VHH binders against Isopentenyl phosphate kinase (IPK). Designs and how they scored, part 19

Target 1, 332 residues: Isopentenyl phosphate kinase (IPK), of Arabidopsis thaliana (Mouse-ear cress) (q8h1f7)
Amino acid sequence: MELNISESRSRSIRCIVKLGGAAITCKNELEKIHDENLEVVACQLRQAMLEGSAPSKVIGMDWSKRPGSSEISCDVDDIGDQKSSEFSKFVVVHGAGSFGHFQASRSGVHKGGLEKPIVKAGFVATRISVTNLNLEIVRALAREGIPTIGMSPFSCGWSTSKRDVASADLATVAKTIDSGFVPVLHGDAVLDNILGCTILSGDVIIRHLADHLKPEYVVFLTDVLGVYDRPPSPSEPDAVLLKEIAVGEDGSWKVVNPLLEHTDKKVDYSVAAHDTTGGMETKISEAAMIAKLGVDVYIVKAATTHSQRALNGDLRDSVPEDWLGTIIRFSK
Short names: E, the ipSAE of ESMFold2; O, the ipSAE of OpenDDE; V2, 0.75 times the mean of E and O plus 0.25 times the DockQ between their complexes.

## First folded at step 7 (VHH; framework vhh_h_nbbcii10_fgla)

Design s6 (from a3 with D102E W103F; at its last look DockQ between E and O 0.17; V2 from the best seeds 0.00; counts 0 for: pae O 8.6 > 2, placed apart)
Fold by OpenDDE, look of step 7:
Structure s6 (fold): chain B 332 residues (1-332), chain A 122 residues (1-122)
Amino acid sequence: as target 1 above (332 residues)
Amino acid sequence: QVQLVESGGGLVQPGGSLRLSCAASGFTFDYRSTYALGWFRQAPGQGLEAVAAISGSGGSTYYADSVKGRFTISRDNSKNTLYLQMNSLRAEDTAVYYCAAEFYEGYSYDYWGQGTLVTVSS
């Protein structure tokens, strides 16, 4: 079903942002949010969305009690007759991180088999976890005055067939954007027509969104600087950050910066964290697919000056010499 | 501080068996702290290759096609140790083997060991 995204969209989507799980959740703890990073990311997003606008008072939009808190952080009485800030059109997609990963792995939800009690239970448990994370992200952004709406792919009726997207209606997403809100989607457990169920990764979601919404640029926020020629490790201290990658029509990749002396070394992305959503190779492939659409993809460490630059779209016209990240761009 | 220390590497004849161990410290092999554990290897002149991985819960495993049916990844939570049982070893299995831990969904494993050398030679 060709998603007839009604031509009536007066303004193009400026940016789709992927919040990597590693960027927004804490290491070594189940279901723990990295509050500091999330707060910085929220602030940076706000700044990017309001770029070119006069500084305005932040209107917090979380008027609910948080678990463990006795007070609401926002005073509604202070909102006054303020002029509505015009936010650029952004879409946010976040990974699961420490939320949902355990549940999915333990149950094998990614492999399917809902007839098995453990898979069915795991499906439910995974969704509980990822939707909890989604709520917290929505709240964090709302507290920064960003009008965010949480949108679960499962609840939007998204499904797969043998792990490929089969149904992903964007009507609700589009309507949300047109109404001046920022959709916040997430990796999710979804029904699969063949397997019964599977995991729909944030990367796949972003590709789908990019294909249909055709943003000006896409930003992947991660916990690392960008894509390296090899996994950085204590044993590999000489890992090189790939600052620019060109994508060909056939989907092949070429490193543009730095110039690699050994042209034959295919960036071996095979060292992928084999998680339930696919390894690094899959992620890079998805980014490349986005680039093939003519949409620049920026992979950058979250909560940095570089992430702010990426989010602002500063890389569209020129790449600064001090750029630390990876640009994936289509090259004819 | 999280540390991973590999052991068990050495010289073995083709067709032989070897068991690698990775002792982890600074975190526990439970659902609260470990999402994935993996073995990687790097042969001389080659890139890093994923060999096997196991989820933090132990519910899912991955094996490279080249080692399927020969290698088994396992863990002992009581010892906080990851294992790689390698059977029917071949010359092409010669490499430095690394243990790694992932705590987040991301582009890379978070922690790496120093590696242990496995040499398969007649």
Scores: ipSAE 0.014, ipTM 0.304, lowest interface PAE 8.6, mean pLDDT 86
Fold by ESMFold2, look of step 7:
Structure s6 (fold): chain B 332 residues (1-332), chain A 122 residues (1-122)
Amino acid sequence: as target 1 above (332 residues)
Amino acid sequence: QVQLVESGGGLVQPGGSLRLSCAASGFTFDYRSTYALGWFRQAPGQGLEAVAAISGSGGSTYYADSVKGRFTISRDNSKNTLYLQMNSLRAEDTAVYYCAAEFYEGYSYDYWGQGTLVTVSS
């Protein structure tokens, strides 16, 4: 399905942000939000969306009350007609982290087989878990006064075929953006034409959105500084941070910074296809497909000064030497 | 509970071979095509170093320079098991070897085994 981009969008999409699941959920407790990181990320997103505009009053948009308490300082009767800054157009996609992981892996929902009772139950349980996370993220952003709307791919009618996107109508997403809201999508359990069902990952979702919305830049918020030339150690990584990767027209990539050929060390630091391992190569490949559109992709550790600079769009012109992260750019 | 359990360590003479196994429970390796798995080691008096890693699809591997050509990482998703075949062992390969797995959607390895000792000596 094609979108009418020119007619349905009166303003440019500035940024699509991936909130990596490992950055916003706890690694030591399953299905637990990393509240400290999420609070910082929400604040950073508001600052980036306002582009230096600093309204004196934040109008929080989570007016709900829950047994776990809420921080509502807004009397809805006193809202009035305050002057407001318009937010730059952002779209947020978050991963699921530990949410849904146990349910999907135990039931095999990612492998299909929806006719099996355990898979059908797992499909339901997975969706409950990931939509609960989505709601909590929406609440955190709403508390910062960001007009967020959670949007489940399954509920929007998205489906896959052999795990690739088959149907993903963006009309509702586009209308939400045009109405002045910030969509928040997430990895989800979806129906699949071949497998019956599977998991649609946040990385696939963000590539699909970038293909159709053509943002000015994309930011992947992660749990480490960026992409390394080898698996980093959690406590003291010896791996080399790849600060800039150039992507060619054929989808291949090469490391531009650091320039490892001038290093006197007797160690192979060059990065080519198949030199990185596992999830890192796939993550570079997803970012590379976005970069081919002429859209810079910044991979950076969440809740840091480095992520704020990426979210602000400050890296498009010049990259400070003290910035730590990975930039993936198209090279003509 | 998520658990990784290594086995297959022991004493080997220089030039010999060992195969390490890592059995996973509480999650499955085949859950994601991008779920990365790896082996790390810590020699006496040294920090942790990455030895080898393999992508969820099995099509992409990494090897430390010190082990290239001698070690082979592989995985059997049907058995939920990761392997490290170590050939042409040297005294410098003596270390505790750890199996590790990527946290869901993470860029780092966050699930760890307790380690298995490999000793290479006469």
Scores: ipSAE 0.388, ipTM 0.725, lowest interface PAE 3.5, mean pLDDT 81
ESMFold2 (binder alone), look of step 7: mean pLDDT 81; pTM 0.827

## First folded at step 8 (VHH; framework vhh_h_nbbcii10_fgla)

Design t1 (from s4 with Y107W; at its last look DockQ between E and O 0.71; V2 from the best seeds 0.00; counts 0 for: pae E 2.1 > 2, unsure alone 63.8 < 65)
Fold by OpenDDE, look of step 8:
Structure t1 (fold): chain B 332 residues (1-332), chain A 122 residues (1-122)
Amino acid sequence: as target 1 above (332 residues)
Amino acid sequence: QVQLVESGGGLVQPGGSLRLSCAASGFTFDYESTYALGWFRQAPGQGLEAVAAISGSGGSTYYADSVKGRFTISRDNSKNTLYLQMNSLRAEDTAVYYCAADWYEGWTYDYWGQGTLVTVSS
């Protein structure tokens, strides 16, 4: 009896979400979570993941005490015999933000050299910091009823060779998703085959995941509306939000919205688009690599109505006139 | 606290060269971080313009069209210093040049230096 293991067509990943460190942590304070943003993001993620489903009671899944609290916020007795809500397949990757960067930077973990006591100590310290953040994020999402599983890259078989991803246990990620959970990965200190150790950024993780899992779309949640033609500041009130960037087959990209009218200078329209990206061209290029896979990339401010739209996938079919964010999309 | 300090600005004749330096403190350059380091400039009466940028890993660089072939962005990780080599300087390159860093893998530059003045004049 050949058990026809029905190839459970692993439903395609709907969304990979990058929780930017700037969005969920306070930039100027060591190891401080932006609680308000994180709470809103958690709610928005829940809404996005349950889109199309009937409103169900939130089943909190954090039954542990928080440091400094004597009470558990979730009541297990409330779970009852309720049918489990089906969550869309999401993967969450968060940046380190104010967690880990300090420890890594001071110790030089990113440069390698585990033979040095300071690097080894820094490696440990960095992981302590980023895994603490990861736990808090997992808990925040769990409290909103999202079945989140923290998946530290170091512990999940991620390693590098000369800073390039050498190994990643994507099978574990896939199994987690197939089991109805939401993996939560993060930037991490990892072992490097050549250097001894390095820092694996969340963005590198996302690129790797996007390449292998081919999500429908990727959302970068950040602390700014999107990509500007110049750094937005009080001194630069005229900064223009780039709402849409098209990526070509060759990996080149151009701003398509707004149409930047270069009045006077015979600036080759193709060249003009590159000059008005506020110095974020390198990051745009990285996002463009994801877009080249046929995966829409949305860069949007966290904890906004726009982030909700992005997370819901509302931008796939049409871009609202009032859209405030940056779409990076493959254009044939 | 993260600090960026620019140096190397000054008066130079057209066709001349300058090398700007940006000394970073409070953090070290990360080889794999997707953060960006960049040079910006602001000419009198003009807005802020991106001149050059480099990824945290150093694998990607950007140059404004106006400076391509003339300017080179580089970094010395051992010195935690960002550089802008400026060759074949023109009058239109006259500006205050700023070093900036995106440290938390964001989509904006969060840290800025005080700037250094570059004047290209005969």
Scores: ipSAE 0.344, ipTM 0.718, lowest interface PAE 1.4, mean pLDDT 87
Fold by ESMFold2, look of step 8:
Structure t1 (fold): chain B 332 residues (1-332), chain A 122 residues (1-122)
Amino acid sequence: as target 1 above (332 residues)
Amino acid sequence: QVQLVESGGGLVQPGGSLRLSCAASGFTFDYESTYALGWFRQAPGQGLEAVAAISGSGGSTYYADSVKGRFTISRDNSKNTLYLQMNSLRAEDTAVYYCAADWYEGWTYDYWGQGTLVTVSS
């Protein structure tokens, strides 16, 4: 099926945002959401999506009833005759943190072997775990008045071949966006034509969506300010935030802010990048594939003024000196 | 509980070889291909330096210029173990070597081993 997104400006996607597991889940507790961070992130996403003046009252969209609770988070009458706010088009992809990780790891779902009872049970348990997380993310966004729809990759016909995307129902994603909703995808257990089954990560999903939907920019929300030349900690007080990474036509990349002393002034991205990125070369290379498309990639700490600026798209033409984060962008 | 445990350090003469191992428990390297796994070192009086990195799937590798051609990072997913083969060792390679992983889909390493000392003396 042929998508008409690239031929219609009314269907252009503004931003794909990754809610990293480190940003929205707890590191010290199995399958636990970082509720405070998620609440702020949801608020920031609403502000970034809003076209025009912010309303004085946020009208939530989660008026469902949880089992065991009589409370509903919003008054449905508030959405009746009110004029609708205009939203720019976003897609949300979230990471899993520890959700699904131990179920898949112990059963071997990521290795395949779906004919084995333990793997089939693990596939079920993994999907229960990541779908529970997805529901809670969707609820948090809906409470902020974002018309959010959870879209689990397995349920939307995503499949892989030796862990690479082989099939994806992007037509449904596009129709969801065109209908005025915000899709929320996530890492999931999927069928694989070589392995039988595996795990499809959120970062692979984002790269695939960026390649096909061509957003104006992509934001990775994480729990550090950005990419450092060494892992930041109290024992490493001189860790340096790498603010800008340039990507060339061949997909190679180089740190260009700050200018590092051993960096060659020639545009030879493949050599300089290996020694200056704190061991994050593989993740940067994945993000560089997006930047090669002409799509800016911002890596920034969630729930900060810095993430709000990145989500708003304020960094495309000029970057304030006081902004703290990492930009990966195409350099011509 | 998530743990990384290094082994294989020790005293070696210049030009010698060592193989470092890092056994992981509580998560698997092969769960998602986007995880970063790495070896870092800290020489006496110096800051932390990235030595080599490999993707969780093993498809991409990177090396510091100072070790390229001499060191090889690898992993065995069936044993949940990360390796660093160090050949043609030099006095400058003397350091505590750490295994590290970016498990939580972050942009920094979340889990660290205790370190293993490598001493190259002449």
Scores: ipSAE 0.508, ipTM 0.769, lowest interface PAE 2.1, mean pLDDT 83
ESMFold2 (binder alone), look of step 8: mean pLDDT 79; pTM 0.807

Design t2 (from s3 with S32E; at its last look DockQ between E and O 0.57; V2 from the best seeds 0.00; counts 0 for: pae E 3.5 > 2, unsure alone 64.7 < 65)
Fold by ESMFold2, look of step 8:
Structure t2 (fold): chain B 332 residues (1-332), chain A 122 residues (1-122)
Amino acid sequence: as target 1 above (332 residues)
Amino acid sequence: QVQLVESGGGLVQPGGSLRLSCAASGFTFDYESTYALGWFRQAPGQGLEAVAAISGSGGSTYYADSVKGRFTISRDNSKNTLYLQMNSLRAEDTAVYYCAADWYEGWSYDYWGQGTLVTVSS
């Protein structure tokens, strides 16, 4: 007989990270990046990617010039002395942010109708806006010595059909990863087979990447500690942080930490808690689809010790008692 | 410019009704990233409390226990307006009511209105 050993493990990517709006933008201002938060997030990502001891000095990779400026952000001569570092494989994804969503709402580009001049103008404006956001994120990560490459879905030839992914070839993404770079993808205006055009969300991108790349875990960076049992309030909230959500084989999900009471009858604790968050169901259900693949999903507040632990992958074996966040995890 | 503007507050007697409205501009309720819309309130001497929320699809709702059966959240996508129908009002419903949207974050409410005062008293 011929004995073959099949490749049973297909994971070549450690982590896919979603940079939520809270991690990188000012909520009180349109199209404003929160430079301080983005800098901290970039530093945390570098630390998570770098598995060995940190070098004595961070040497940035952004020695580019901005248009109309003579400033160079780092000295290329410093790179010549840099010892090779082993970076674990990450993919970064962000949404269209306030840069793109405002313009989409003005033009209706998310609804299609490219034959209308206003929609075509909105498509162009959306692309300009999200590409600018993407470039600023790439720059921030590069300044921390992360070899980042911005990758727009539209430019990679990705398309949809009724907002579902129709074509999303990962060949360029895979080659970028294999070459030692960290791709930074983003929510984008794309062509749609039925609507003409739409917005491909960062969340749809993450699900597509997770399904094909099978990362070890996925991290959503946001502005709250995690998922709550009710709409969170900025003051004295009665809301309870949902620390662990179990996902069943059929894709249903339920809260297992803390043990949450759904009815005054306690005869069936296996009932899915799919509508406990007052409108957050869709986000939890999409994360549950990723978890069903055997991929842990962490939702955590950006720029905290909690996000650093999630980014490091420290939650896979044991969860520190003092860690605050939400874990969505497959359970047989 | 993204903006939420509340209206419909005022003085009402116990047992009465009010309908609050929240007009949105700079985003639309039928956009995929509009994950949730909600009403919050701040009573005198209290913190901010979630009153009601409705999902982006309109299929799921949340109500605080204190208002279940008396308040109804709804929306009109053609007018880009969120509503709160408040029936059987009680003195403890006296508060400033805020409209809020989870527009693009997905895990927290991103934008807030300025509030409208509701006073329930004889």
Scores: ipSAE 0.374, ipTM 0.717, lowest interface PAE 3.5, mean pLDDT 79
Fold by OpenDDE, look of step 8:
Structure t2 (fold): chain B 332 residues (1-332), chain A 122 residues (1-122)
Amino acid sequence: as target 1 above (332 residues)
Amino acid sequence: QVQLVESGGGLVQPGGSLRLSCAASGFTFDYESTYALGWFRQAPGQGLEAVAAISGSGGSTYYADSVKGRFTISRDNSKNTLYLQMNSLRAEDTAVYYCAADWYEGWSYDYWGQGTLVTVSS
């Protein structure tokens, strides 16, 4: 009797959220969490996940002591016989931010070579750092009543071959979601079949997840408003926020908002193409790949009204006039 | 601690050339990294302007329109150094030039050098 486990894949994944490291950690301080942003993000995620549901009492799910604290912040007695809130299906992936990068870079973990003692040590050190961050994020979300489960890619069977995903246990992720939990993954140091080891970025993870889980939309939470036509300056950004980008079938993309007036100033689409900030271009490209799947991608500043809108999925039907972020969408 | 240290600035005649260097410490250049390295400049009384950038992998470059064809950004991973070759310098290129690194996911430049002054004058 082949138990046709009818994969009652009941509800499609609503959203995959990328918590950018820059959004939730302090950039200029090693292994420092941006507590204010993380708290706001946690609240916004809760709101988004419970959208349409009646206000319910927050059931805190962190019953552990935090370092330096003698008290548990959550009262277990408050849980009582309350009905379980139905959370929308979300997956959270966070970047490393000020966690892990230093360790990885100094040791060269991203280049491989586990035979080298420094790389091996760096591998361990990197994982310690990123998993610490993961725990704190999981706890923050749990305190907001979100049933989060930390899922370290290394421990969940993620590996690479020449930095490409070679193996991933998505079954465990799916099972976690089906059980009513919110998986929280992160960039991680992983084993590489060829290199020995490498860094698996959150972006790669998201792309892989998006491809397999096909969420309704993907939200990248960052420390900036969105994608700009050029690197923004810290003090006087002359860069223009690209509010909407259309992605074609061939993976090419075009800025649709703002309308670059054909004025002779050839907005050198090449400039967008030459988005030399390897990071931004890469982000656009990665987002474009996701968009090509028919999945809307929203890049937005964390802990803002705009991030709330994005997380809620409000942008799917209409883009508000006051929208500050970048929408990357497949153009039919 | 991540540090960027610019060098190579100075006085140069119009039409001259100058090569700026940015020595990075506290991190290593990565061939596959999503971070970016960039040059910015600030002229007297003006805002900060992006001049050139290069992706972590080195595969993508950006140049401001004002410097296209004249400036070249490059890096030497073995030396952990970023360069800006500036040719055909103009008076309007006079500025403090800053090296910056976008290390955290490529959305903003996170680390900045102290800058090096470039003066183009006859």
Scores: ipSAE 0.045, ipTM 0.530, lowest interface PAE 2.7, mean pLDDT 85
ESMFold2 (binder alone), look of step 8: mean pLDDT 79; pTM 0.811

Design t3 (from s3 with Y35R; at its last look DockQ between E and O 0.56; V2 from the best seeds 0.00; counts 0 for: pae E 3.5 > 2, unsure alone 63.1 < 65)
Fold by OpenDDE, look of step 8:
Structure t3 (fold): chain B 332 residues (1-332), chain A 122 residues (1-122)
Amino acid sequence: as target 1 above (332 residues)
Amino acid sequence: QVQLVESGGGLVQPGGSLRLSCAASGFTFDYSSTRALGWFRQAPGQGLEAVAAISGSGGSTYYADSVKGRFTISRDNSKNTLYLQMNSLRAEDTAVYYCAADWYEGWSYDYWGQGTLVTVSS
């Protein structure tokens, strides 16, 4: 029974947020959270979710001890008889970043084969790692007063068949949202009907969620400003940020901002010696799939003023002149 | 530690062929993610150019116009190796070729090899 999730929801999902692993974890350190970024992201999410509401006291919802801490950071006595703040309907999906990758890679969980002891062990180890990250993210958001619920895909009935989503309990996600919570999902190791097991990426989860929940917009928080025409590096100072990309009905896409890339650089792939578009095309195509659904996709650097704008949905009506990010949207 | 190591570069005559390899260590290729593997090149005095890319799932490939029909990107997951078959090589293909991987589901390539030099000269 495909629960027609659409009929029961009084309000549409406002935003699905992808917390990129690179944005919230340290790339070069195994299982290291980027605390500063995560804290800023948590604050920005709170602000976005409470947009238009009167400033309210932050009600911290993490009343547990953190490892290495002797004290609980939140004061429960401060909650009193305060009216509950109404949060906009957000869903958060985070990548694994420096969590889970090592375990998954070493064991070959993504290839399947649970009959192999190393794969089975790796499966367990991967989940331990990613669920630890999930807990920390949930806690960070909870400390900012966001009523977050960790929802591990494995535990929520997500499974695959030959790496394609075969089952997902979206009813539980919907119920969680309807109850006033913010689901926090993550890339996960899941069971695969054919392979035995595989890795379910956050991106796949987001696509699936976007398809079914039809959010107003999707925000990818990353460690870079957005999508460039070439990899930005100190050696490539001329890399151009693609600020706006239009997606057609056929799934094709074109850069609409900056315009100069179209006029002079007819993607005449012939002239632009520096065209790294190919490497980016595969990435853009993933976002384009979401855009094709009629859902705006914003790719933006986390913990910036631009990410705040994106999360607020400020880009829906107009794009600021000083916008630094990539907008991918459907163009009729 | 994640490492990409390119090999297979060298001197070749115009019209010749080379096969580049990129051996990945510290991670395994993903079959289901939007992660990408790519070949880039930098010619002397030129900027970095994307040559070819393949999605993590292998379902999508990209080629620069300049190499379409001549180059083929592929991967062997069992060997955790990315390949670039280069046929009908031209002088303008002379460059240092780099392997790159998007491992963290980001919007940039996270890991880069040291590069391998390809020289096409008569």
Scores: ipSAE 0.232, ipTM 0.658, lowest interface PAE 1.9, mean pLDDT 86
Fold by ESMFold2, look of step 8:
Structure t3 (fold): chain B 332 residues (1-332), chain A 122 residues (1-122)
Amino acid sequence: as target 1 above (332 residues)
Amino acid sequence: QVQLVESGGGLVQPGGSLRLSCAASGFTFDYSSTRALGWFRQAPGQGLEAVAAISGSGGSTYYADSVKGRFTISRDNSKNTLYLQMNSLRAEDTAVYYCAADWYEGWSYDYWGQGTLVTVSS
C-alpha cells in the first residue's frame, strides 16, 4: 500500500527535477560524473529553491574529509547565528546514466532470474554503482547548502511486477519532505514479483512521484536545449526547437510553437503533425502523461540560463521570447 | 566503445521487400537508460528524415506518414538488434538508412550507425 499524502502537502510540492543521466554523466566514459555540469546544476537548484532573502553566508553541508569541489565553505566551524534559509519543496530524481549499466547488462539483472548466482552478484554490483552515483550527487548538492538526503527506491521498499511499479510506499519520502529535507531518488535495481528483479528507471520514478505528489511543475534537465523536430547537429542546421506542445484531455498532443510547415522543395519531404517531431513522438508521449495531470513539464539544457528560468518556475506565467527549451502543458 | 552497425541494404525492385538490421555493442537496448531507438534515412542531396522509432520499453512506436503500413520497426532484445522490415518499396524510399539510439535517458539520438544503402530501381 502506498502512503496517501494529504491534499495540503500535495499542493505544497513545488517542483520535481529530473537530473538526466545525459546531463550529469560523461557520455564517452562509463561511470564518470560530469563534475562541471553537476556543480552548476547544484548552484541553480539552490537558487531556485530559496524563498525570501538570501543569507549573507552560505554554509555547505558536506563536512567530509574527502575532497569535493565548491565555492561555498563546508567547514562546520563557520556556522554561527546565521538565519536559517527557507526552501520551497523540491524533490530530485536522477538517472543512472552509465552507472550500473555494465553490471546489469553483463549479469542480466534487468531480465530477472535472481536464483542464478550471476544475477544475484550482478544485483549487488549494480546497486553499488548506482548508490555511489547517488552519494556523489547528494554530496554535490549538500556542498551548495541544500539539505539533501539520498533515498534509494530499493531501500525504501519499492518493488515492481513485470517491470511496472507494484509497491512504492511514499512514507519515508513524505517524512523527509515534512522534516525540511530534499529527497534525492535515483534509478535502481529492485525486486520484482514476477521476474525476481529488474531495473526501475528514473523516468518511471518521476512519473510515479508526479502522479502522487502533484507538483506545480516538473523539470527535465538534459544535454540539449529541448525537443527538436530532427536531431540537431552542424550537418543539420535546419533543426527546429519545439518550444511548446499542448496536451488534450484524451492524451493527444500537438506542437503549438512553432507552427511547423516545410514546403522547401529542395528538401523533398512533407511535414505533418505525426512527422513534426522527427521521431521524438515516443519521448513526448511519456512527458505528456505527466502534463495530463495539469502539471507543466519543462525540458531544458542543464547548466544554462534557460534551465535556471525553468527551475525557478518563471515559465508558468509567461514564456520570454529569448527562452530556449520545450514546454509541455495541458490544454483543455 | 558504443557501436551501432547496420546491415541488410541493397538493390531491390519497386514493390520488393528488405529487412534492415542494426546490431548494438557496448550497451544493451533493454537496459532502462535507453529511451528510444530509431531508423532515419537520407536521400541524395536531402536532409535527414525520421522513418520509425520504438521506445526503450518497446511499448510505443512511431512511423513517418510516408511509410505507415509498409514499414515495421521491431527489436530482439536477446540479440541486441533493431530491425526495420520494409515492404512495398518505392523509388522514393531510395536512401542511406541509419539506426540511432538515445542513451542515458536523453532527449536526442546520441549514437548513430554508419548507414546502409537501399536502392529501389528497375
Scores: ipSAE 0.332, ipTM 0.679, lowest interface PAE 3.5, mean pLDDT 81
ESMFold2 (binder alone), look of step 8: mean pLDDT 79; pTM 0.813

